# VHH binders against Reelin domain-containing protein 1 (REELD1), part 2

Target 1, 156 residues: Reelin domain-containing protein 1 (REELD1), of Homo sapiens (Human) (a0a1b0gv85r24to179)
Amino acid sequence: FSHGASTVACDDMQPKHIQAQPQHQDSHHITIHTHRTSYAPGDKIPVTVRSSRDFMGFLLQARRVSDHQIAGTFVLIPPHSKLMTCFQEADAVTHSDKSLKRNLSFVWKAPAQPVGDIKFLLSVVQSYFVYWARIESSVVSQQTHSSAHSDDRMEP
Short names: E, the ipSAE of ESMFold2; O, the ipSAE of OpenDDE; V2, 0.75 times the mean of E and O plus 0.25 times the DockQ between their complexes.

## First folded at step 1 (VHH)

Design a13 (framework vhh_8ghr_2)
Fold by ESMFold2-Fast, scan of step 1:
Structure a13 (fold): chain B 156 residues (1-156), chain A 121 residues (1-121)
Amino acid sequence: as target 1 above (156 residues)
Amino acid sequence: EVQLVESGGGLVQPGGSLRLSCAASGFTFSEYDYIGWVRRAPGKGEELVARIYPSGGSTSYADSVKGRFTISADISKNTAYLQMNSLRVEDTAVYYCATYDWEEYGLFDYWGQGTLVTVSS
């Protein structure tokens, strides 16, 4: 029953389909759009998945560039999806039903502690034999500044 | 509220035929749904005997039933079928229609009570 990915997929983000392999095609028809190119600790980052083709299932995570560990939590998810816990509550999102999907909007919340640069990783299932694993977003860089407007005075 | 209701089982002699039906309620089959038939016999585990993607995807069958069983689905009627020909005593089992959890290796969900098929002389 396709009620969403299980925790066995948390590490490799692969559906466990017998005799199926990831598609060899480019993922040019699926885009992960981050509305910002950088973030500060605690920031909420809108993330939109856009596809030119319908799909039934997905798994979305944010991963640290440095060590590939999952980072942050999701605080807003689209209809027909559900939060999942891989390592900390709400650190992943998966589908909750088999309805056809194309455009999905999320809000990801950065941890209070610095975790460095991150990427969003997405696995998408169009059908049992047609899936794409670990589609990457552009890097979202961690800002080095702790406040939005600090005193920028120079003191020789 | 979600359930699959199997029907069409019964007692047949070896070499006979039966057609099983699976009616879905609380959800709708789509051309992208995976539908299978799983059987459970005394002293044996569960065996996936047939599966289909109705949109002209693929069908596959267990080696034990290839050439004898045919799976089909009618999305407009929200019903799946298993046509069983040349039945053998070893086909005796409770048959469940199932939605295969394509997110997990080997996992099946079925909510019906199944339909009993008995093949005896």
Scores: ipSAE 0.000, ipTM 0.150, lowest interface PAE 14.8, mean pLDDT 75

Design a14 (framework vhh_nb_b201)
Fold by ESMFold2-Fast, scan of step 1:
Structure a14 (fold): chain B 156 residues (1-156), chain A 120 residues (1-120)
Amino acid sequence: as target 1 above (156 residues)
Amino acid sequence: QVQLQESGGGLVQAGGSLRLSCAASGRTFSDYAMGWYRQAPGKEREFVATITWGGSTYYADSVKGRFTISRDNAKNTVYLQMNSLKPEDTAVYYCAADTYEYFDSDYEYWGQGTQVTVSS
């Protein structure tokens, strides 16, 4: 839809259009920049999407590397976007309108319970016919829970 | 309401060329991205090419270098120039208009199709 992805897209992160071909991964002009390479439970991680071309729609999730399950929630989102619930409240972000977008900044919050290493996955829609599915960020590694660097980021 | 009507299909020998046209009526044509899809017997409908309102073009891998999509906003028409045709290009070709909807859109603006047959 023009007002965002539906929950039907939560699993495969693909538009439910009449058979539009996803564009080649090497042809997208989009990167996902995670401002940290590791996280502890409860941490807030800034995530920036940057594109050299305007796009109109998107779906963003964090996924566990081990089992591909959605993990964590989004606590800060850019203008012209909205939170959505795939399986847990605020576990995904999608567009709220048709405005052209290029650079989007988010803050993702890790769960209090350990979920392991994660990646951010992004699908981008330029039009009904043209999309890129499941663009990946670099891995954000979970810090070990036995680390001497535990710093009260998790609530007791 | 947008109405689309394809023309220019027919029978052609392998290696030949055809130009398909799609005439659009109704709302302002230049506000829409326009595309071509095709469907061979017993197959699902597949993407062929699209042109955005700004003129950017995108093609299916199977037609890159052989097909060219273009538009004439003054004539409310989109074209598909098909060169070096192969028997595998045999299909009904459909014109479509994109209202910039995403993911799970009500896509109502399709033409009725034009048959392209490529003989070996």
Scores: ipSAE 0.006, ipTM 0.301, lowest interface PAE 9.3, mean pLDDT 78

Design b01 (framework vhh_nb_b201)
Fold by ESMFold2-Fast, scan of step 1:
Structure b01 (fold): chain B 156 residues (1-156), chain A 120 residues (1-120)
Amino acid sequence: as target 1 above (156 residues)
Amino acid sequence: QVQLQESGGGLVQAGGSLRLSCAASGFTFSSYAMGWYRQAPGKEREFVATIYSGGSTYYADSVKGRFTISRDNAKNTVYLQMNSLKPEDTAVYYCAADLPWGYLTEYDYWGQGTQVTVSS
């Protein structure tokens, strides 16, 4: 059984099915909702993946816009997923089983040190022959103000 | 229940042609991608061609322009037309179905295979 992405996939986010080609980007019906457009160091940012189709596997990372390096950690993950280490502990999330998935909710925690603007990258495996690589979210910009209340979605 | 059965292999001279067939049963054939793989003596199994449920095709570089994959959904059959065969095409050819993991635990291809031998 597939128990998640391997660390070999950390850089290119391609599944181990190398002879299967990725599907064209226009053919997926998957969105990554970053519930914030900006973050401050140490902030917790909700991230939701929505799909109109069932899928079995995935790999999710946050990457710096400037140099594409992995940034931050995941502190809450959905059922049937697991944390993995690419560069630092808990800096990626992958599937833990082959159960069908459609909507997934995560919480990403920004590093204490500034890392600049980020975006989330997602690779999705629907079946052995059908996958999409490196689906992108909108950019989440780093704020210059580092208050704990800068990014907690308080109403007034 | 789910079964794939290959046929059409044989001995052929270089430059010749063969048509392989794969009869599928036990699943909704038209809903799944189908493919062909091959394994030459002393080598790992390699991808040859795939045809998606919508009819789009993809080929390994080594066979582009020589091989054609097609499907007949009414007959639950996938075909591989092999033209301009070379001794390097000698292999056991396997039919594959891109089925949910519930049908297969490791990978979505099986069948007994059919031997293709190309004489020089």
Scores: ipSAE 0.000, ipTM 0.158, lowest interface PAE 13.2, mean pLDDT 78

Design b02 (framework vhh_nb_b201)
Fold by ESMFold2-Fast, scan of step 1:
Structure b02 (fold): chain B 156 residues (1-156), chain A 120 residues (1-120)
Amino acid sequence: as target 1 above (156 residues)
Amino acid sequence: QVQLQESGGGLVQAGGSLRLSCAASGFTFSLYAMGWYRQAPGKEREFVATISSGGSTYYADSVKGRFTISRDNAKNTVYLQMNSLKPEDTAVYYCAAGPLYDWSPDYDYWGQGTQVTVSS
């Protein structure tokens, strides 16, 4: 179907094309910018995808560095995209139509429970024959100390 | 109903040029990415070039600067201009059409291929 990646792509983040090979990682035109180097449980992290060339399809996930499991949910997505459920509601984002894309802004929400350091992974389809699988962002480190909101303090 | 028909292959000397054409029918050509692949004897089919519905192009490193892909939506035709041909470019060249946003392998359309032979 022309309306985004299917759930069969959730694990490997690749189209299931038997003769297509993913392009070499160093050849892509795409950067994932996280605006933060660390996060706390429940934080909302802006994520921006920037490309010097138009692309047509994509799949975006956050993955734990330790075990590569999907973590967190997306709470804000750009036009011409849609939320996708791989393992839990809204844990991935994919394209919703055939419009050309270059700069996409998202907001990712960390789980309430600690999940450790994460990376954003992006697969991009420029055409049926050309794709880059699992483009990585920089690591976003989990803060080691929980901070209590000031409103949670008891009055004396 | 989908048909892709390649033409323009043949025998050429090293350093020469050929222009391949692929005439498409049975689908809305302007909405599809079009591509060229090639297969040399005893090797797997390899990517050569692609052009999106919007005209953006991408090339295999082995052909960059020598080959140019283009399309004519009014004629439902995609072209591959091959310059500075080398013996290692010898292969059957296949035209292919794929949908822009389908992650299913079932949406590949392939032509029958055209032979390109480059002599030294």
Scores: ipSAE 0.012, ipTM 0.329, lowest interface PAE 8.7, mean pLDDT 79

Design b03 (framework vhh_7zox_3; at its last look DockQ between E and O 0.21; V2 from the best seeds 0.00; counts 0 for: pae O 6.9 > 2, grease 26.6 > 24.2, placed apart)
Fold by OpenDDE, look of step 2:
Structure b03 (fold): chain B 156 residues (1-156), chain A 119 residues (1-119)
Amino acid sequence: as target 1 above (156 residues)
Amino acid sequence: DVQLVESGGGLVQPGGSLRLSCVASGFTFSSYWMGWVRQAPGKGLEWVSDIYSGGSTGYADSVKGRFAISRDNAKNTLYLQMNRLKPEDTAVYYCATGLDYPWESFDYAGQGTQVTVSS
């Protein structure tokens, strides 16, 4: 869909319009940056996507490292994007149009309950024949009660 | 109606060269993304190269440094210069474009041109 990914893509994160095989994971030109290396339940985590080339479509999710289940919601999304519902409302983000995109910024909100370590997964559609599925970020670790929150929070 | 007509395919020896052409009609060629994809026997479609309306190009790793995509907007023609051809480059090559970008399928492709690389 030119107006965003279908919910059919929620699980495998693959565009359904492309008949070509996905590009090799090592060939992508995209980086996912998390501004935090750890998080507590309910925390808001900024996520940035950087690309050296333009793309038209995308699907962004956060998934648990333990079982790959989608987790959390997005509370801030960039222009030309829209919230998507895979399992719960706003638990994914996709494009809202086919405008060219390159750098995108998001804010992800962690679930209120502990869900363990998470990573962000991104699928990008450059064209009808060029896409990368399930590009991974670094792991964002769930903080434990014993872990000093001080390392990732700017002290006022 | 949108039409894409590929030509320039043929039989070549390994290390040889071919130049593919794609003549487009039925749309404003200069405004749209164009690309080449190929399908080898028994395999699925593989992206080869693309070029945006602004001239930005991309290549699959398998063809980088050997293939060059270009466009002549005045002639509504897309080109693919293929050098140092390998047997694994054997495939039907298709010219393709996306106009309206329905995400259920790509918009348009030609009938394809056969490229065979064999000793």
Scores: ipSAE 0.017, ipTM 0.313, lowest interface PAE 6.9, mean pLDDT 85
Fold by ESMFold2-Fast, scan of step 1:
Structure b03 (fold): chain B 156 residues (1-156), chain A 119 residues (1-119)
Amino acid sequence: as target 1 above (156 residues)
Amino acid sequence: DVQLVESGGGLVQPGGSLRLSCVASGFTFSSYWMGWVRQAPGKGLEWVSDIYSGGSTGYADSVKGRFAISRDNAKNTLYLQMNRLKPEDTAVYYCATGLDYPWESFDYAGQGTQVTVSS
């Protein structure tokens, strides 16, 4: 729809476009930049999406690496977008209109309880037949105070 | 009621050119996404090209450099200029609009126009 993704898309992050298939992952012109490589519970993490091409629709979520479950909430969103509830209030962001978009800035807030390492997933709709599903950011690791665990996570 | 009426198809030899037109009515044409999709004999729908209300365009890799999409908002008309046509371009071409775009369904109300590329 022109006013945003439906909650039916919360799991697969794909539009229900008749006869359309997602584009190959390597063909998109989009980057998801997380301003940190790690986070602590309750942290606010800036996330920017940049595209070299215009797009109209999107769905953004943060997912746990361990079980792919949605984690955290969005506390700042760009113009022409709106908060969406998949499982917890404000746990996803989608478009609110058909305006052309290229650069979007968000702030994601980590849960108070530990959820482990996360990735941001983005689905982008450039046109009815041209969309990319589940574009991944780099991993944002959960900080720990255990020296052994921190050593394992600080080195690639 | 949305109506999309395609025209301009025909029989052409490989290397030839055709210009397709689509006249739209029943909605504010200048405000909506427009595109061309095609269906070759025995195959599914394939996206060919699209154009946003602001004029930015997209093309399938199979037609890049050969096809050009354009729109005339004053005439409620969408165009597809097809150059250097190949036998694999043989298909019924449909005009489409994104009334429910960018998420979920769209209406493509046209009957299509047949393009046949053969020697």
Scores: ipSAE 0.014, ipTM 0.336, lowest interface PAE 7.6, mean pLDDT 83
Fold by ESMFold2, look of step 2:
Structure b03 (fold): chain B 156 residues (1-156), chain A 119 residues (1-119)
Amino acid sequence: as target 1 above (156 residues)
Amino acid sequence: DVQLVESGGGLVQPGGSLRLSCVASGFTFSSYWMGWVRQAPGKGLEWVSDIYSGGSTGYADSVKGRFAISRDNAKNTLYLQMNRLKPEDTAVYYCATGLDYPWESFDYAGQGTQVTVSS
């Protein structure tokens, strides 16, 4: 009963459902709550996925806003899920079985080194032909002691 | 070599019933999920129902309450009981299996059996 997304899905986060297309992004029933708007390197951030409809499969990653590369690791995950290694140990989470899921809680740990602003990406499978890919959370900004850049308007 | 052979299709009046069978060989049947998919003329594939090795079942909303999936592991056979059939159920029905249906596509399907619901 330890099924889940394969590592082939690490880059595109797409279910490999032949002759199926993802649903329109504004039709999903998912909210990704990050519980914080900012983080420091090494922080642990609670993440909650809530859905108004049952779903069976998912893949969750955190990614850098700047280049969309996977960042950080998951240190707590809910029942009926399993850790997955895409590039570094435990940098993604997927389902471990097809039990119905609705509200899932995770803890993400930021890398010890600075990586910039991040967001969470989630793909969700409700049924073979009904899925959404790469649903985004709000951005979680990296805290800095001095974060402003000097700029002048060049276009009066 | 994995083989899945569907049977039991045919022409049925609206409101009638059919029982589809799928005989499997070439793998340990009792260890894998099994499912039914269908394809109406000019349409893509639609999942109808599935049954996991642990007994969990699922149904598309369009067939809930009318269709019942079951399996007989001693006979390596998957069944679909279809009741109260409607013209919209007209399709080729395939049985399927593979690694993980919630995320991965099925790896194997049979040749299909035609179900036609018409007067």
Scores: ipSAE 0.038, ipTM 0.406, lowest interface PAE 5.7, mean pLDDT 82
ESMFold2 (binder alone), look of step 2: mean pLDDT 81; pTM 0.828

Design b04 (framework vhh_7ocj_1)
Fold by ESMFold2-Fast, scan of step 1:
Structure b04 (fold): chain B 156 residues (1-156), chain A 119 residues (1-119)
Amino acid sequence: as target 1 above (156 residues)
Amino acid sequence: QVQLVESGGGLVQAGGSLRLSCAASGFTFSIYAMGWYRQAPGKQRELVAAITSGGSTRYGDFVKGRFTISRGNAKNTVYLQMNSLSVEDTAVYYCAAEIGWLPSDYEYWGQGTQVTVSS
């Protein structure tokens, strides 16, 4: 528990703290910045988590928008974090110690096989009773080389 | 409301066996990982065995091959089968719900059950 989320949390991304409830989505002080709005298979996407307040624990995954399945792997992670296997090696990142955190930089690698649009999901633990579950990034759209139009890129 | 209650401890001769039980109440048992920890006099509390909600297990290096953890979700109970006991296994054994991502004094622990192994 001081060394990261357990694999029990892989699906629901909840810390499983007895009698604790997640905070409302609108109350978090955290943003997930993707440096791209689209990706191609095999691309490496920088992802930065920024918080205006200290937190101790986290779990980060990339999920398909269509079915919420975990997608891709993490190839660079910040200090005081570790790779975690939910379904595929290195498909999640969690904290490795109890140090206070604010800004975390990662690199996510897209699968070679098409997986569609994705979002990054983050759960953050500030203290035992103060956590936010499944904070969403903006959608990162899968590029298709044969597309004649794009709803998300060229249209306002 | 939340309770973890251990039973099955006692005095046993070296080479003997004991089965510990931990009855859980006040939370949805089936979704939490459960563990057994022990603390011998003058030593830190250490992990003996853990079991996930799905049944995957892990063990401390000093008990592998001798102890087996299992769970009965219908009875809200986690078990520790202890075989080939040695004097070095003498400790208070604690049941824990492995619920936190943080080192916290809000962890739910049982009161402990004493295991004494005599030579």
Scores: ipSAE 0.017, ipTM 0.247, lowest interface PAE 6.0, mean pLDDT 81

Design b05 (framework vhh_7mjh_2)
Fold by ESMFold2-Fast, scan of step 1:
Structure b05 (fold): chain B 156 residues (1-156), chain A 121 residues (1-121)
Amino acid sequence: as target 1 above (156 residues)
Amino acid sequence: EVQLVESGGGLVQPGGSLRLSCAASGFTFSSYAMSWVRQAPGKGLEWIGRIYTSGSTSYNPSLKSLVTISRDNSKNTLYLQMNSLRAEDTATYYCARGLYPDEWLGAFDIWGQGTTVTVSS
């Protein structure tokens, strides 16, 4: 049987487990490390999920800060995961099996068109009743022309 | 110890009926949705149906007219009633904690050992 999140989870990023509630945000043992604090259109951004406890399932997306829409695609994913399409091909990653996971490395590719500041959202399932929904990374800011070079600062 | 133990399997004549039971222990049974799954010899797993904590059920459309799933939360027991059994229903039957299709491991984090049903004359 296939494992992983289905497209019904694309919006709320929650498993549809009966009587299960997400764990308190302060109780997770997970960090999302973006290897850059800013990006330019078309950039490839390494993203690492690190957990001090094993988990079995997850859903990872990049979302625009301004309107919470999914942005960009994933071009490299770890073993025991699979690409998922919510709105654009390969715009999310989910688990492909129930193997225990702790550290997962991904590469996210920014769209060619500017989409503004983004953050990564992660939902993690440790077991049927123990999950965390929409764990947030730090914001990854879109590079502006004026912040790259002082000679490119045209207008305030 | 979290466990599920199936019982009630055996030899049944074609056209007969059989009720399987699944005894749950080590967890709050009433808080979990439960499923039945079977595996015929030499074939893959086939999902039969599920029962929610509310008592509502959902079935594999191919099997819906032949089976009924129920639960008794006071006894921590899940049931599968099968009617009009055919040779093709010969399989090992498993109870499992969770739902199918898989929605983030909603399908089966705990499995029973299975009970074998043989439909033969």
Scores: ipSAE 0.005, ipTM 0.220, lowest interface PAE 10.6, mean pLDDT 80

Design b06 (framework vhh_8ghr_2)
Fold by ESMFold2-Fast, scan of step 1:
Structure b06 (fold): chain B 156 residues (1-156), chain A 122 residues (1-122)
Amino acid sequence: as target 1 above (156 residues)
Amino acid sequence: EVQLVESGGGLVQPGGSLRLSCAASGFTFSSYAYIGWVRRAPGKGEELVARISGSGGSTSYADSVKGRFTISADISKNTAYLQMNSLRVEDTAVYYCARELPYWGDYGMDVWGQGTLVTVSS
């Protein structure tokens, strides 16, 4: 019985299971759906994990595309999960029990300072030897301030 | 209540074959759980050599035994098997069957058999 990933998994996002290796990336049945394709600093971004198979354990993080550093925090998490601190409070989410899971909804909050484009990384554990490490979402682009347009209409 | 019992071990010459059996009682095989074969030689750590889903559909093997060992399951008999071919002296070990449940950051195996000795020697 597991109560979540340990901080040992924060960097590589793999369980420390003796003699276990991650499954091939193309064998997973999991999609990470980001409800927005771009974000601004401080934005809250809904993220949904969908799986066609049951899994027990997971670790979810947002990572900068430029240097793979963890970015942002989680502000809403689904039942049977818990917040985890890798480097900054609430910067990761993991399972809190061994209940079987398929669809999980989260809300991620972007940092106030710019961190560039990000992607979500997910590791999932079906069993001790059946896990997938670092499943990637699509990139969520940081909005550029210089490309913003304003309404030039003058007030009366 | 929940138990795994191994059988089929023994003495065999290099190049020979053995089939190990793992009979489960107190639970039924399902796709939720895996059955694995773990071996340990005196003075060495444990090595997982093969595993199969409880439904019998998925298998995986350690690199040291790929092509030589085959794991299978008879769901109706609630029994898993390890067919060991082309045995080498280095395969000499006590072989355990174990039930593997979903888990993170731990060993993940919650039920172990008592082990069966396999000796490969001339």
Scores: ipSAE 0.000, ipTM 0.159, lowest interface PAE 10.7, mean pLDDT 79

Design b07 (framework vhh_7qbe_3)
Fold by ESMFold2-Fast, scan of step 1:
Parts: structure tokens; C-alpha cells; sequence
Structure b07 (fold): chain B 156 residues (1-156), chain A 118 residues (1-118)
């Protein structure tokens, strides 16, 4: 994992460390801050990972709430990271080296097709022996034009 | 609504083998097997990623059990070899993103009973 996660990690977001045990997700010191609570198809959504402790590696994806399918692409990534393809081009981000990281900023682009509500999922490697799998963000709800309500007031 | 249906449980003698199946009514990411023996808490047995590229096993079953899946059939399998009396339990199929903790799986089957006699 010195130069990033492999595509085998795309489904379960687990690192390939045979001696490593996953830490319980509630024991980590990391948050995923989505700067928006809703998105429209094609929107660009800023996403910030903040940690109180240094970590060496990570894997970040956006997943549909309804069926857990990977959704959307990443169009801006921080230094010491790289895009990867799990199912469609640029649908995940991983580390490119072992430099210590704490705060990472990304921009996620929603697909043109409706995909419903999404969550960002993050796996983090603090050391060869310590990692946290599938840290979740808050839900980012999909807005659609068809679901917009009309003005209920009549013209005078 | 996703449904999971387990099958293949039964009575088997110690040292014997059984194959459990779990059919999902639709797409699943990670899937796993959990079990609950008489008077015990539900415990993790094995899990597998969607691609089949990652598998995880409880120490008590490593080398004896093999988890696999057939995505074309939406079916999960657990091949159980060298069965011991301690393997007697109701086996549950689960689906979701998480691998180890039962609280992380979103969908559960109703279970299939395995009894291992000495």
C-alpha cells in the first residue's frame, strides 16, 4: 500500500495487510465534512477529511445509500493522493505515497444520471498494523427538478 | 426490500461437511456469515467482498470453512469442512458494506440450523 490501495479494496475498502486488524469505526479521530447537505446531478461537492492524528494511507469513495453502489467521480484531489478506477474512471481516491496526512480536501462530481442519496466512505491506515474501515459521512440528499414544489399562491 | 434466504443446514457427524447457501433478491456489496450457538452470542464466521477478492474468517474456522459467491445468481456460499460439535449453531446470512461487526450489516436472513453430533 506504499503507493495506494489496489482495486481489490474497491468493494470492502479493506487494506491488504495480513497482520493488521481493523479498529472499531467509533474509535477513530477522523471526520468527513460534506460542505453541502444536498446535490443536483452534475454538481461539484467539496468534501474535507479532518483528522486529529497523522495517517499514512486512505481510500475514499461515494456510495449510494439505497444499494451501496459507487457513484460519481473525483475532479479535484489533494497532494500525495491519486485517482483510481473501481468501476468507472476516477470513482475513488487513494494515497500516492506514505507521507503523513491530517486534513485532505476533495471535490466530488455527481453523475448526470440520478443516483439518489449518497454517503462518503473512508478507510484510513495509520500504520502497518492499525486501520479504520468505512468511516461514514452524513448523508448528502439528491435534489431533482421534478421534486420541486410549485408556488401555492395564486396570481392576483 | 432486499431479502436473504439461507439453506443447506442439517444434521452432520463430527468430521463431516456441509455447504450453506444464501440467495439475495437483488444486488449486494459485501456478504457474510454469522452464527449463534446454544446459549451464546451471535458471532462472526466469514465475509467476502463483491468481487471475491477479499475474504475474512474467524480464527475458529480458518482452514476449515471457505466462503465464496456467485454474483450471476446473487448467491453466497459457505463450505464447511472438518465440522466440530462447537460449530453447532443457527447460521445467518448478512449483506451490507461492513465486514466484522454485526451492527454494520444492513440486511439479515432468518437463519439455517446446523447440528454437529459427535
Amino acid sequence: as target 1 above (156 residues)
Amino acid sequence: QLQLVESGGGLVQAGGSLRLSCTASGFTYAMGWFRQGPGKEREFVASISWSGGSTYYADSVKGRFTISRDNAKNTLYLQMNSLKSEDTAVYYCAAGLPIYDSAEYDYWGKGTRVTVSS
Scores: ipSAE 0.005, ipTM 0.185, lowest interface PAE 13.2, mean pLDDT 77

Design b08 (framework vhh_nb_b201)
Fold by ESMFold2-Fast, scan of step 1:
Structure b08 (fold): chain B 156 residues (1-156), chain A 119 residues (1-119)
Amino acid sequence: as target 1 above (156 residues)
Amino acid sequence: QVQLQESGGGLVQAGGSLRLSCAASGFTFSDYWMGWYRQAPGKEREFVATITSGGSTYYADSVKGRFTISRDNAKNTVYLQMNSLKPEDTAVYYCAAPGYLSEELYDYWGQGTQVTVSS
């Protein structure tokens, strides 16, 4: 959709457009930078999506490595995007309009309760005809105790 | 109501060229991405090319370097210039505009125009 992903995409992160053609994952031009390799419960983690080409739509989630369940919430999102509820309020982000996008910065907040290692999953719609599903970030490992380091880095 | 009407198809020899046109009405054309798909007999509809509202273009690997998509916002028309045509390019070509309805997942389609490439 031009106004954001449908909730039917929450589980498999596939656009539900009958005429859309999935692209091979290895052919995409997009990276997800987590800025940190570990987190503690309650931490805010900057996440930046960078693309060498314009795209119209997206769906972003954080998933537990152990069971693939959605984890955490998004507390800061870029313009032309909106928070989405898949299972818990604000647990996903999608586009709010059809404007072209390239570099998007988010802040993800870890749950207060331990959820284990996580990774970010991104689906991107370049057009209603062309998409990439389930682009993965590197793993962000859960620390056994809170770091003394505060991460003030936040990429626009 | 959105309407898309293709023209310019026909019979051409391998190595030849054709230019397809798609006239659009019923929406603010300049705001929309426009695309071309094709469907050969007995096969599923295949993506060919798309052009964004800002003019960026994207192509299927099978046509990259041979086909060029363009648009004329003053005429509400999208074009597909097809060069170095091959027999495997034989298909019905469809113009498409994305459907931007929050509760519906569909694209707007034209009726199609036949392209036949002889060996």
Scores: ipSAE 0.006, ipTM 0.171, lowest interface PAE 13.9, mean pLDDT 77

